VH-VL binders against Prolyl 3-hydroxylase 1 (P3H1). Designs and how they scored, part 23

Target 1, 115 residues: Prolyl 3-hydroxylase 1 (P3H1), of Gallus gallus (Chicken) (q6jhu8r557to671)
Amino acid sequence: SHLVCRTAIDEKQEGRSDNSHEVHVDNCILNAEALVCVKEPPAYTFRDYSAILYLNGDFEGGAFYFTELDAKTQTAEVQPQCGRAVGFSSGSENPHGVKAVTKGQRCAIALWFTL
Below, E stands for the ipSAE of ESMFold2; O stands for the ipSAE of OpenDDE; V2 stands for 0.75 times the mean of E and O plus 0.25 times the DockQ between their complexes.

## First folded at step 14 (VH-VL; framework fv_ciduvectamig_arm2)

Design t1 (from r6 with heavy chain R33Y; at its last look DockQ between E and O 0.66; V2 from the best seeds 0.00; counts 0 for: pae E 2.1 > 2)
Fold by ESMFold2, look of step 14:
Structure t1 (fold): chain C 115 residues (1-115), chain A 122 residues (1-122), chain B 110 residues (1-110)
Amino acid sequence: as target 1 above (115 residues)
Amino acid sequence: QVQLQQSGPRLVRPSQTLSLTCAISGDSVSSNYAAWSWIRQSPSRGLEWLGRTYYRSKWYNDYAVSVKSRITVNPDTSRNQFTLQLNSVTPEDTALYYCAREWPEYWAFDIWGQGTLVTVSS
Amino acid sequence: QSALTQPASVSGSPGQSITISCTGTSSDVGGYNYVSWYQQHPDKAPKVLLYEVSYEPSGVSSRFSGSKSGNTASLTISGLQAEDQADYHCSSYTSSKTYVFGGGTKLTVL
């Protein structure tokens, strides 16, 4: 499990990319051009289930989103809210990223489970 | 704090084996979350990744194509270190050698050793 | 794998913004979001500035930013300062389970 905090700084918001985390998969190595996710070491192949728990909601941006394997076609989005949790399988069915935090500080706990 | 300390000879004759050691403090060579790489730097080739070792239920190695026939990277869990062996060296292997911790969550090298300048000459 | 292409040198005056490019192929920069950038001052080991194309680890100046489009990644340094004078290296994960580095870029602050 990890405590993850990302903070927006006023001057940096205008020059920063749209993502706080680029699209990835938690247990395999995503190649978005080839549309494949390779589940091999040293990737963390032992992760079976992932969860994000938001510790606050007093920030702007920072949306969690899912994509297809192309890392571009958004399929779902979750707006952060204090106490909201997002659970998903760690494999190639759930590529995901986090949009830039544009104001305030986003804090969340990331959890991984091995079945 | 995690630190990497390198040791090994600085002069090697052509055709010999270059051997370097990287001692790890503050982390384990058998960590399920890290991988352990050797990278070298020369004016003509810049930074060049050579290979790695890592533990994920068993030991794995990956090597750069350019050196795969000559390279071995071995862990030593009892001394908490890992080594580079590069066989049949030539003057083109003269370089500044680094060990580095690879963090596969991010696929980057977040901690580097101090560097060892190895000269291959007669 | 092929080395990544960087300009050999770039220069700028204090306060300006500069951009350093890093061009690879679909087997590395184009295919993966695992591009990282390293700053190296003379006689020092490289230090990671960015990874995952654009993510800044804690303790790195907010003046560094990154992006990519197609097979080209970019490092931008805004508000250029004298201490930014250094060598800059890009790297990418590859489809062969290896890493490749760029040739490096010497940044001169005028």
Scores: ipSAE 0.533, ipTM 0.843, lowest interface PAE 2.1, mean pLDDT 87
Fold by OpenDDE, look of step 14:
Structure t1 (fold): chain C 115 residues (1-115), chain A 122 residues (1-122), chain B 110 residues (1-110)
Amino acid sequence: as target 1 above (115 residues)
Amino acid sequence: QVQLQQSGPRLVRPSQTLSLTCAISGDSVSSNYAAWSWIRQSPSRGLEWLGRTYYRSKWYNDYAVSVKSRITVNPDTSRNQFTLQLNSVTPEDTALYYCAREWPEYWAFDIWGQGTLVTVSS
Amino acid sequence: QSALTQPASVSGSPGQSITISCTGTSSDVGGYNYVSWYQQHPDKAPKVLLYEVSYEPSGVSSRFSGSKSGNTASLTISGLQAEDQADYHCSSYTSSKTYVFGGGTKLTVL
């Protein structure tokens, strides 16, 4: 497990398109341009399930989102709330990222499970 | 807490083998989460990744094409270290050599050794 | 693998924001979100500033931010301080299962 905290930067917040964590896949190497995710070492190919647990809610932005393999087409979005957990399978079916934190600090625990 | 300590000769003659050792503390060379890399730096070539060794149920090695025919990166589990061997060196191999921990979680190098200047000269 | 392209040098005054570009190809920067940035002071080893284009590891100032568009990644340093004077290197994972570095950028704080 990992503790992940992201603090908003002191820049213009409106119209931001940047991410606090770019789209990736947890158990393979994502090439978004080639639309492939190669499941090979040294990537953590043994991961089967992933989860994120939000530890606070006194921030703005920082939404969790899923995409297609192109890392651009959003398929789902989860708003952060203190105590909320998001779980998903770790493979190429769930590319995901985290949108920019626009105010305050976002802290969460990332979890991974191997069956 | 994790530290890398480098050692080895700082002068190598042309055509000989450059050998360096990187001792790991606070982590394991056999870690399922890390990879162990060698990187060199010179004024002419900048930073250059050379190769890595890592364990994922078995041992793996990857090497840069530029040195693949001459390079060997080996783990030593008994001493918790890994080594660099670069054969048939030339003056172009003169550089500051770093060992580093590659963290595949984010595909970056988060821990670096202190560096070893190796000069290739007759 | 050829090195990534960075400007040789950039400069700025304290309090300003500066940006350093890192241009590669579809086989590295353009293909992967695995771009990292490193700060290097004289006679010191590189220190990682950003993972995966924009992620900040613990202990790194929030003044450092990263983005990527196409084959070009960018490092932005806001609120420039004297201590930021250093060399900055970008790196990217490649389709050959290797890493490539940029040529480095010398940042001078005026």
Scores: ipSAE 0.856, ipTM 0.944, lowest interface PAE 0.5, mean pLDDT 94
ESMFold2 (binder alone), look of step 14: mean pLDDT 92; pTM 0.943

Design t2 (from r6 with heavy chain A108Y I111L; at its last look DockQ between E and O 0.74; V2 from the best seeds 0.00; counts 0 for: pae E 2.2 > 2)
Fold by ESMFold2, look of step 14:
Structure t2 (fold): chain C 115 residues (1-115), chain A 122 residues (1-122), chain B 110 residues (1-110)
Amino acid sequence: as target 1 above (115 residues)
Amino acid sequence: QVQLQQSGPRLVRPSQTLSLTCAISGDSVSSNRAAWSWIRQSPSRGLEWLGRTYYRSKWYNDYAVSVKSRITVNPDTSRNQFTLQLNSVTPEDTALYYCAREWPEYWYFDLWGQGTLVTVSS
Amino acid sequence: QSALTQPASVSGSPGQSITISCTGTSSDVGGYNYVSWYQQHPDKAPKVLLYEVSYEPSGVSSRFSGSKSGNTASLTISGLQAEDQADYHCSSYTSSKTYVFGGGTKLTVL
C-alpha cells in the first residue's frame, strides 16, 4: 500500500495540462514508441493486480485513464470520487496515467497484490 | 532515518582494483523494492551510472557497457552493505564515487551517499 | 558515451523563470517517461528534484516543474531565488536497463 497525494501548483492553476502521473504499466517497463512492455527485473514484476482507493473528492482534475500501449490512445477514464476504488490487472493490458490536478489536492492509496 | 555511508581508500595505483563500500542504515540491502547503484562524477564525463545490485527472489546485477568487463557490485546481507570493485583502473577512473538507492518503479535515485573522491595515479 | 545534451550554463535574475533542456533519443528520453532531474550544490551530493518527467517528491518546491516533448525534456524553475544557484543534471532510463545523464547545466543567479 502506498499513500499518494498530489496538489495543484498554487491552487490557481486551473486548466493545467501536464499529467500528475505519466502513462505506465505497473509490472513491466513500457516503451510507448516501440509499443513494447518488458517484464523483467528490476521492475516490480511481482505485481499481479493493482488498485487505487480515493481518499477525497474535493479537487478538480486528476482523472485516472487507461490507454493502449502507445500511451496516447485513451480507452477509458475514471473520475475520482471519495471512496471510489479502481481495480485492474497490473500487466501490459492496462497502461494508465493520471491527468493534472487543477485545483485542490488529490489523495489516494495505491495497492498492489501478488498472487 | 535512512542513510548511506561510504568508505574506502582515496588513492589507488594504476592496474590495481578500486574497492568501495556503502553501508545502509534504516533500510535493507535485500529490499524487494529497491536497487543499489554506484554512480561516479568526473570533470570530463559528468555523472556516469556504473551498475547496480538488487534482490528479487535471487540476486541480480546490471552494469554499464563502459565498465562491464571490469566491474562487480556485491551485496553483503550480514553487514547490510554493498560494494563496488573496479579492476584494472587507469587515471581516467579518477572520480567522485557515489552510492545511491534506486527506485525501479520510476527509475530514479532518491538517496545518495556522501561521495568518495578516488584518485588513480602512480 | 551517449550523454544527454544540456546547455552548459544558464543565468537569470531573481523572480524570473528559466528553462533547462535535456535532449536524448528514442532509446531514452523519447521512449520512456523515466526522466529525472537532480540539483547539486557545490561539494554536495545530487538531490532529486523531479522524477517521472514532472513528479515532485515531498519537500521539493513547487517552483520546479518538468515536461517533455519528443526527445527533449525540460526543467523550469519559476520565481528564481539565490539558493537555486547550482548544477542541474537530467537523467533517463534507457532500453538496455541502464541510465544516461546529461552533461549538467550550471545555473547562475544574478
Scores: ipSAE 0.528, ipTM 0.857, lowest interface PAE 2.2, mean pLDDT 88
Fold by OpenDDE, look of step 14:
Structure t2 (fold): chain C 115 residues (1-115), chain A 122 residues (1-122), chain B 110 residues (1-110)
Amino acid sequence: as target 1 above (115 residues)
Amino acid sequence: QVQLQQSGPRLVRPSQTLSLTCAISGDSVSSNRAAWSWIRQSPSRGLEWLGRTYYRSKWYNDYAVSVKSRITVNPDTSRNQFTLQLNSVTPEDTALYYCAREWPEYWYFDLWGQGTLVTVSS
Amino acid sequence: QSALTQPASVSGSPGQSITISCTGTSSDVGGYNYVSWYQQHPDKAPKVLLYEVSYEPSGVSSRFSGSKSGNTASLTISGLQAEDQADYHCSSYTSSKTYVFGGGTKLTVL
């Protein structure tokens, strides 16, 4: 598990296109250009399920989102809320990222499970 | 508190083998999460990744193509360390060598040794 | 593998914002979101600032931000401070299961 906190950069809020966490896959190596996710060591290929638990809600932005393998086409988005948990399988079926925090600090716990 | 402590000779003659050791404290060389890498730095070549060793149910090694034929990165579980051996060195191998902890989860290096300047000279 | 391309040097005044580019290929920066940035002061080992293009490790100032477009990653340092004077290196995972580093950028705070 990991505690992850991301703070908004107050000086650069205009035209922000950056992410707090770029699109990746938890148990394989995503090559978005090649549209492949290679499941090989030393990547954490043993991960089967992932989860995020939001520890606070007094921030803006920071939405969790899923994409296709291209890391561009968004397929779903989850808004953060204090106490909300998002769970998903860790494989290439769930590339995901986190949008920029635009105000405040976003804190969450990332969890992974191996069957 | 995780630390990497490097040791080894700082002078190697051409055609000989460069050998360095990186002692790990606060983590395990057989960690199923980390990988253990060697990186060198020189004014001419900048930072250069050389290779890694890591344990995922079994031991693996990956090496940079530039040194693959000459490099060996070995773990030592008994001493909780890993080593670098670079054979047939030339002056081009003169560099500041770092051991580092690699996180394949995010593919970066979060922990570095203090560095060892190794000079290849006759 | 060829090194990533960084500007040799950049400069800025305290309080300013500066950006350092890191250009690679589709086999590294363009292919993966596994770009990391390191700060290196003289006679010190590199220190990670960002990983996965924009992710900030715990304990790293929020003045550092990262982005990527195509084959080019960028590090932005806002509110430039004297202590930011250092060398900055980008790195990327590669399709060869290796890492490639940039040539490094010397940042001078005027």
Scores: ipSAE 0.725, ipTM 0.917, lowest interface PAE 0.7, mean pLDDT 93
ESMFold2 (binder alone), look of step 14: mean pLDDT 93; pTM 0.951

Design t3 (from r6 with light chain N33D; at its last look DockQ between E and O 0.57; V2 from the best seeds 0.00; counts 0 for: pae E 5.3 > 2)
Fold by ESMFold2, look of step 14:
Structure t3 (fold): chain C 115 residues (1-115), chain A 122 residues (1-122), chain B 110 residues (1-110)
Amino acid sequence: as target 1 above (115 residues)
Amino acid sequence: QVQLQQSGPRLVRPSQTLSLTCAISGDSVSSNRAAWSWIRQSPSRGLEWLGRTYYRSKWYNDYAVSVKSRITVNPDTSRNQFTLQLNSVTPEDTALYYCAREWPEYWAFDIWGQGTLVTVSS
Amino acid sequence: QSALTQPASVSGSPGQSITISCTGTSSDVGGYDYVSWYQQHPDKAPKVLLYEVSYEPSGVSSRFSGSKSGNTASLTISGLQAEDQADYHCSSYTSSKTYVFGGGTKLTVL
């Protein structure tokens, strides 16, 4: 498990209406140009399921989102809330990222499971 | 606070083996979240990634094509360190050598050693 | 592996915005969002400025930003300051499970 907190640096970041800086897959190496995700080291290939548990909700931004393999086409979005959990398969079905936190601090626990 | 401390000789003769050590504090060489790389720098080539070692249920290595016939990167779990061996060196291997922690999740080098200038000369 | 192409030097005056390019191929910069940027002052080890193309790690000024289009990644420094005078390197993961670096860009603050 991994405790993750993200804090807004400079409240002026609100001018970034869509600050996505990362899309990845938890158990493979995503190649968005080739539209493939390859399960090979050094990726954490042993992860089968992922979960995010949000510890607070008193912040702005920080939305969790899913994409297609192109890492660009958004397919779903989850707004964090205190006590909300998001569970998903760790593989290539679920490329995902987190939008920038624009005010306050977002804290979550990331969990990975091996079957 | 993770730190990398390098050691090893700074002068090596042509045809010999260059051997450097990187000691890790604040993290484990067998961490399943990290990989451990060697990178060198020269004025003519800039930064050049050489290779890495990492643990994912077992030990793995990846090496740059330019050196793969001569390089070995080994972990040492008992001393919490990793080593570079580069065989059959020539003056073209003269460079400032760095060890670095690689976070494969971020695909970047977030912690660097202090650097060791190695001169290959008779 | 393909070397990444950076301009050898760039200059700007205090307060200006400058951009440093890093051009690779579809097997590295174009194929992955695993581009990182490093600042290196004289006689110091490189320090990571950005990774994942545009991610700003804690402790790095928001004046540094990144983007990518096709096979070219860009580092932008806004509000240029004298302390920004340094060498800048880009790096990318490759399809052969290696890393490549650009040749480096010397930034001079006029």
Scores: ipSAE 0.141, ipTM 0.732, lowest interface PAE 5.3, mean pLDDT 85
Fold by OpenDDE, look of step 14:
Structure t3 (fold): chain C 115 residues (1-115), chain A 122 residues (1-122), chain B 110 residues (1-110)
Amino acid sequence: as target 1 above (115 residues)
Amino acid sequence: QVQLQQSGPRLVRPSQTLSLTCAISGDSVSSNRAAWSWIRQSPSRGLEWLGRTYYRSKWYNDYAVSVKSRITVNPDTSRNQFTLQLNSVTPEDTALYYCAREWPEYWAFDIWGQGTLVTVSS
Amino acid sequence: QSALTQPASVSGSPGQSITISCTGTSSDVGGYDYVSWYQQHPDKAPKVLLYEVSYEPSGVSSRFSGSKSGNTASLTISGLQAEDQADYHCSSYTSSKTYVFGGGTKLTVL
């Protein structure tokens, strides 16, 4: 498990397109330009499932989202909520990122499972 | 809490082998999440990654092409440390050498040793 | 691999915002979102500022932010302070399972 806290930057929030956590894959190395995810060490190739658990909700922004391998085409989005958990398989089928936190601090626990 | 302590000779003659040790505290050389790297720094070449060792159900090593033929990075689980050996050194290998923890979760180096200046000179 | 390209030096006054660029290729900066930035004071080891282009590890000031476009990553330091005077290095994972570093940028606070 891994505790992750991200605090909003004290800047203009309008029109922000940056991410709190860039799009990646949990068990392989994503090359979005080449549209490939290479499953090789030292990446955690043994991860089978991933989960994120939100520990608070007193912040703005910070949405969790999935994309295609291009790391640009969004396929789904999950809004943060205290106590909410998101689970998914760890492979290249689920590239994902976290949008910028625009106010407050977002804290979550990342979990990984190996079968 | 995690600390890296470097040791080894600071003077090496040309054609000899440069050897350094990095002792780990607060983490394990056999960690299934970390990797353990050597990086050097010089005014002429800046920072340069040399190689790493890490455990993922078995031991792996990766080396930079520039030193691959001369470099060995070995773990020592009994002492919880890892070493650098660089063979056939030349004055071009004079540099400040760092050991570092590579954190593949974010593909960066989050813990660094104190550095060891190694001079190659006759 | 060849080093990433950084400006040799940048300067700014206290309170200002400055940006340091880091330009690579499609095999490193352009290929992956695995760019990291390090701060190095004299006679000290590098200290990581940002992971994966923009992530701030615990203990790092929110004045540091990162972005990437194409083959160029950027570090922005807002509200410049005297303590920010240091060398700054970018790094990127490469398609060869290695790391490449920039040449470093000396930041002077006027």
Scores: ipSAE 0.421, ipTM 0.860, lowest interface PAE 1.0, mean pLDDT 92
ESMFold2 (binder alone), look of step 14: mean pLDDT 91; pTM 0.937

Design t4 (from r6 with light chain S58E; at its last look DockQ between E and O 0.60; V2 from the best seeds 0.00; counts 0 for: pae E 2.5 > 2)
Fold by OpenDDE, look of step 14:
Structure t4 (fold): chain C 115 residues (1-115), chain A 122 residues (1-122), chain B 110 residues (1-110)
Amino acid sequence: as target 1 above (115 residues)
Amino acid sequence: QVQLQQSGPRLVRPSQTLSLTCAISGDSVSSNRAAWSWIRQSPSRGLEWLGRTYYRSKWYNDYAVSVKSRITVNPDTSRNQFTLQLNSVTPEDTALYYCAREWPEYWAFDIWGQGTLVTVSS
Amino acid sequence: QSALTQPASVSGSPGQSITISCTGTSSDVGGYNYVSWYQQHPDKAPKVLLYEVSYEPEGVSSRFSGSKSGNTASLTISGLQAEDQADYHCSSYTSSKTYVFGGGTKLTVL
């Protein structure tokens, strides 16, 4: 596990398309162009489940979202909230990213589990 | 807290073997989260990734195609270090060599050694 | 693999915003969100600024931001300061399980 914090940048906040963490997969190497996620070292192929725990809520933006393998088609979105936890299986079925923080600082703990 | 300390000869003759060592402190060469890479830098070629060694229940190596036939990256668990061997060197191998920790969590190099200028000259 | 394409040099005045591009192919920048940026001052080792296109490691100023579109990644430095004068390198994971670097960009603060 590790602590992840992201602070909003002092730029135009409207119409932002950038992410604080681009779409990836936790236990394989995602090639979004080829629509494949290769489960091979040095990727952490031993990860089975992932979780994120939000430590604060005094920020704007920073939504957690899932996509298809193309890393573009959003399938779900989770709004951050202090004390909220999001858990999911670590494989190619759950590509995910974090949208830009538009105000304040977002802090969360990332967790991984191996069965 | 994690540091990489490089050592080795700074002058190598053509056709000889370039050898460098990178000592790790604050982390383990056998870490299941890190990979250990060699990267070189020259004015003509810029930064160039050469190869890596890492442990994931067993040892792995990956090498750049440009040096694959001449390169060996070996771990030393007893001394918590890893080495670079580059055979049959030419003046084209003159460069500033860095060891670095590759962090696959974000697929980047977050810790670097101090660098070793290696000159290939007769 | 061939190096990623960066402008040789860029310049800006204090307080301005500048952008450095890094262009590759579908086998590297275009295929993966594994683009990283490094700052290098004279006689120093490179220092990582951004992971995975846009993620800022602990201790890195929020003035540095990253994005990617197609085969081109971009580093933006806002509120340019004298200390930002350095060389900047992009890197990408490749489909050959290797890394490729850009040619580097020299940033001059006027």
Scores: ipSAE 0.845, ipTM 0.940, lowest interface PAE 0.5, mean pLDDT 94
Fold by ESMFold2, look of step 14:
Structure t4 (fold): chain C 115 residues (1-115), chain A 122 residues (1-122), chain B 110 residues (1-110)
Amino acid sequence: as target 1 above (115 residues)
Amino acid sequence: QVQLQQSGPRLVRPSQTLSLTCAISGDSVSSNRAAWSWIRQSPSRGLEWLGRTYYRSKWYNDYAVSVKSRITVNPDTSRNQFTLQLNSVTPEDTALYYCAREWPEYWAFDIWGQGTLVTVSS
Amino acid sequence: QSALTQPASVSGSPGQSITISCTGTSSDVGGYNYVSWYQQHPDKAPKVLLYEVSYEPEGVSSRFSGSKSGNTASLTISGLQAEDQADYHCSSYTSSKTYVFGGGTKLTVL
């Protein structure tokens, strides 16, 4: 498990990217230009399932989203909400990222499971 | 929390083997989350990744092509450390050597040793 | 094998913004979101500033930001301060399962 918090607390920032997470895959190494995800060590190849549990919802932005292997074509989005969980297989079928938090602080617990 | 402490000779003769040790505190060399790298720095080549060792059900190594024929990186689980062995050194191997923890979640080096300046000279 | 291309030096005055470029190929910077940036003061080990192109670890000032377009990644330092005077290195994961570093950029704060 891993606690992840992101905060939109930046004064007089301009031109800065506030990505919470770029698109990736949990158990392989994504090359979005080649449309390949290589499942080899030292990547965490032993992850079979992933889950995100949101601890709060009093923030703006920070949406969790899925893409195609190109890391650009969004296929699904989950709006964070206190107590909401997102479960998904850890492999190349589920590239995902987290959009910037624009107000407040997003906190979640990441979990990984091995079968 | 995690610290890397380097040790080893700072002067090595040409054609000999350069050998350095990196002791780990606050983490395990056999962690299934980390990988353990050696990186060197010289004025002519800047920072240069040399290779790594890591445990994922068994031990693995990956090495930079430029040194692959001469390098070995080995773990020592009983002492919680890992070593660099670079054979057949020349003066071009003179550099500041770092060990570093590689964090594959982000594919970057988040913890670095203090550095060891190794001179290859007669 | 080949190093990523960075400018040898950049300079700026306190309060300004500066940008350091890091250019590679489709086999590294272009293909992966695994570009990282390191700050190195004299006689010190490098310290990670950014992971994954733009991710800031805890304890790193929000004045540092990153981006990439095509084969070029960029580090931007806003609100330049005297203590930002240092060497800056970029790194990328490669299709050969290795890492490459840029040649480094010396930032001078005027």
Scores: ipSAE 0.473, ipTM 0.830, lowest interface PAE 2.5, mean pLDDT 87
ESMFold2 (binder alone), look of step 14: mean pLDDT 92; pTM 0.939

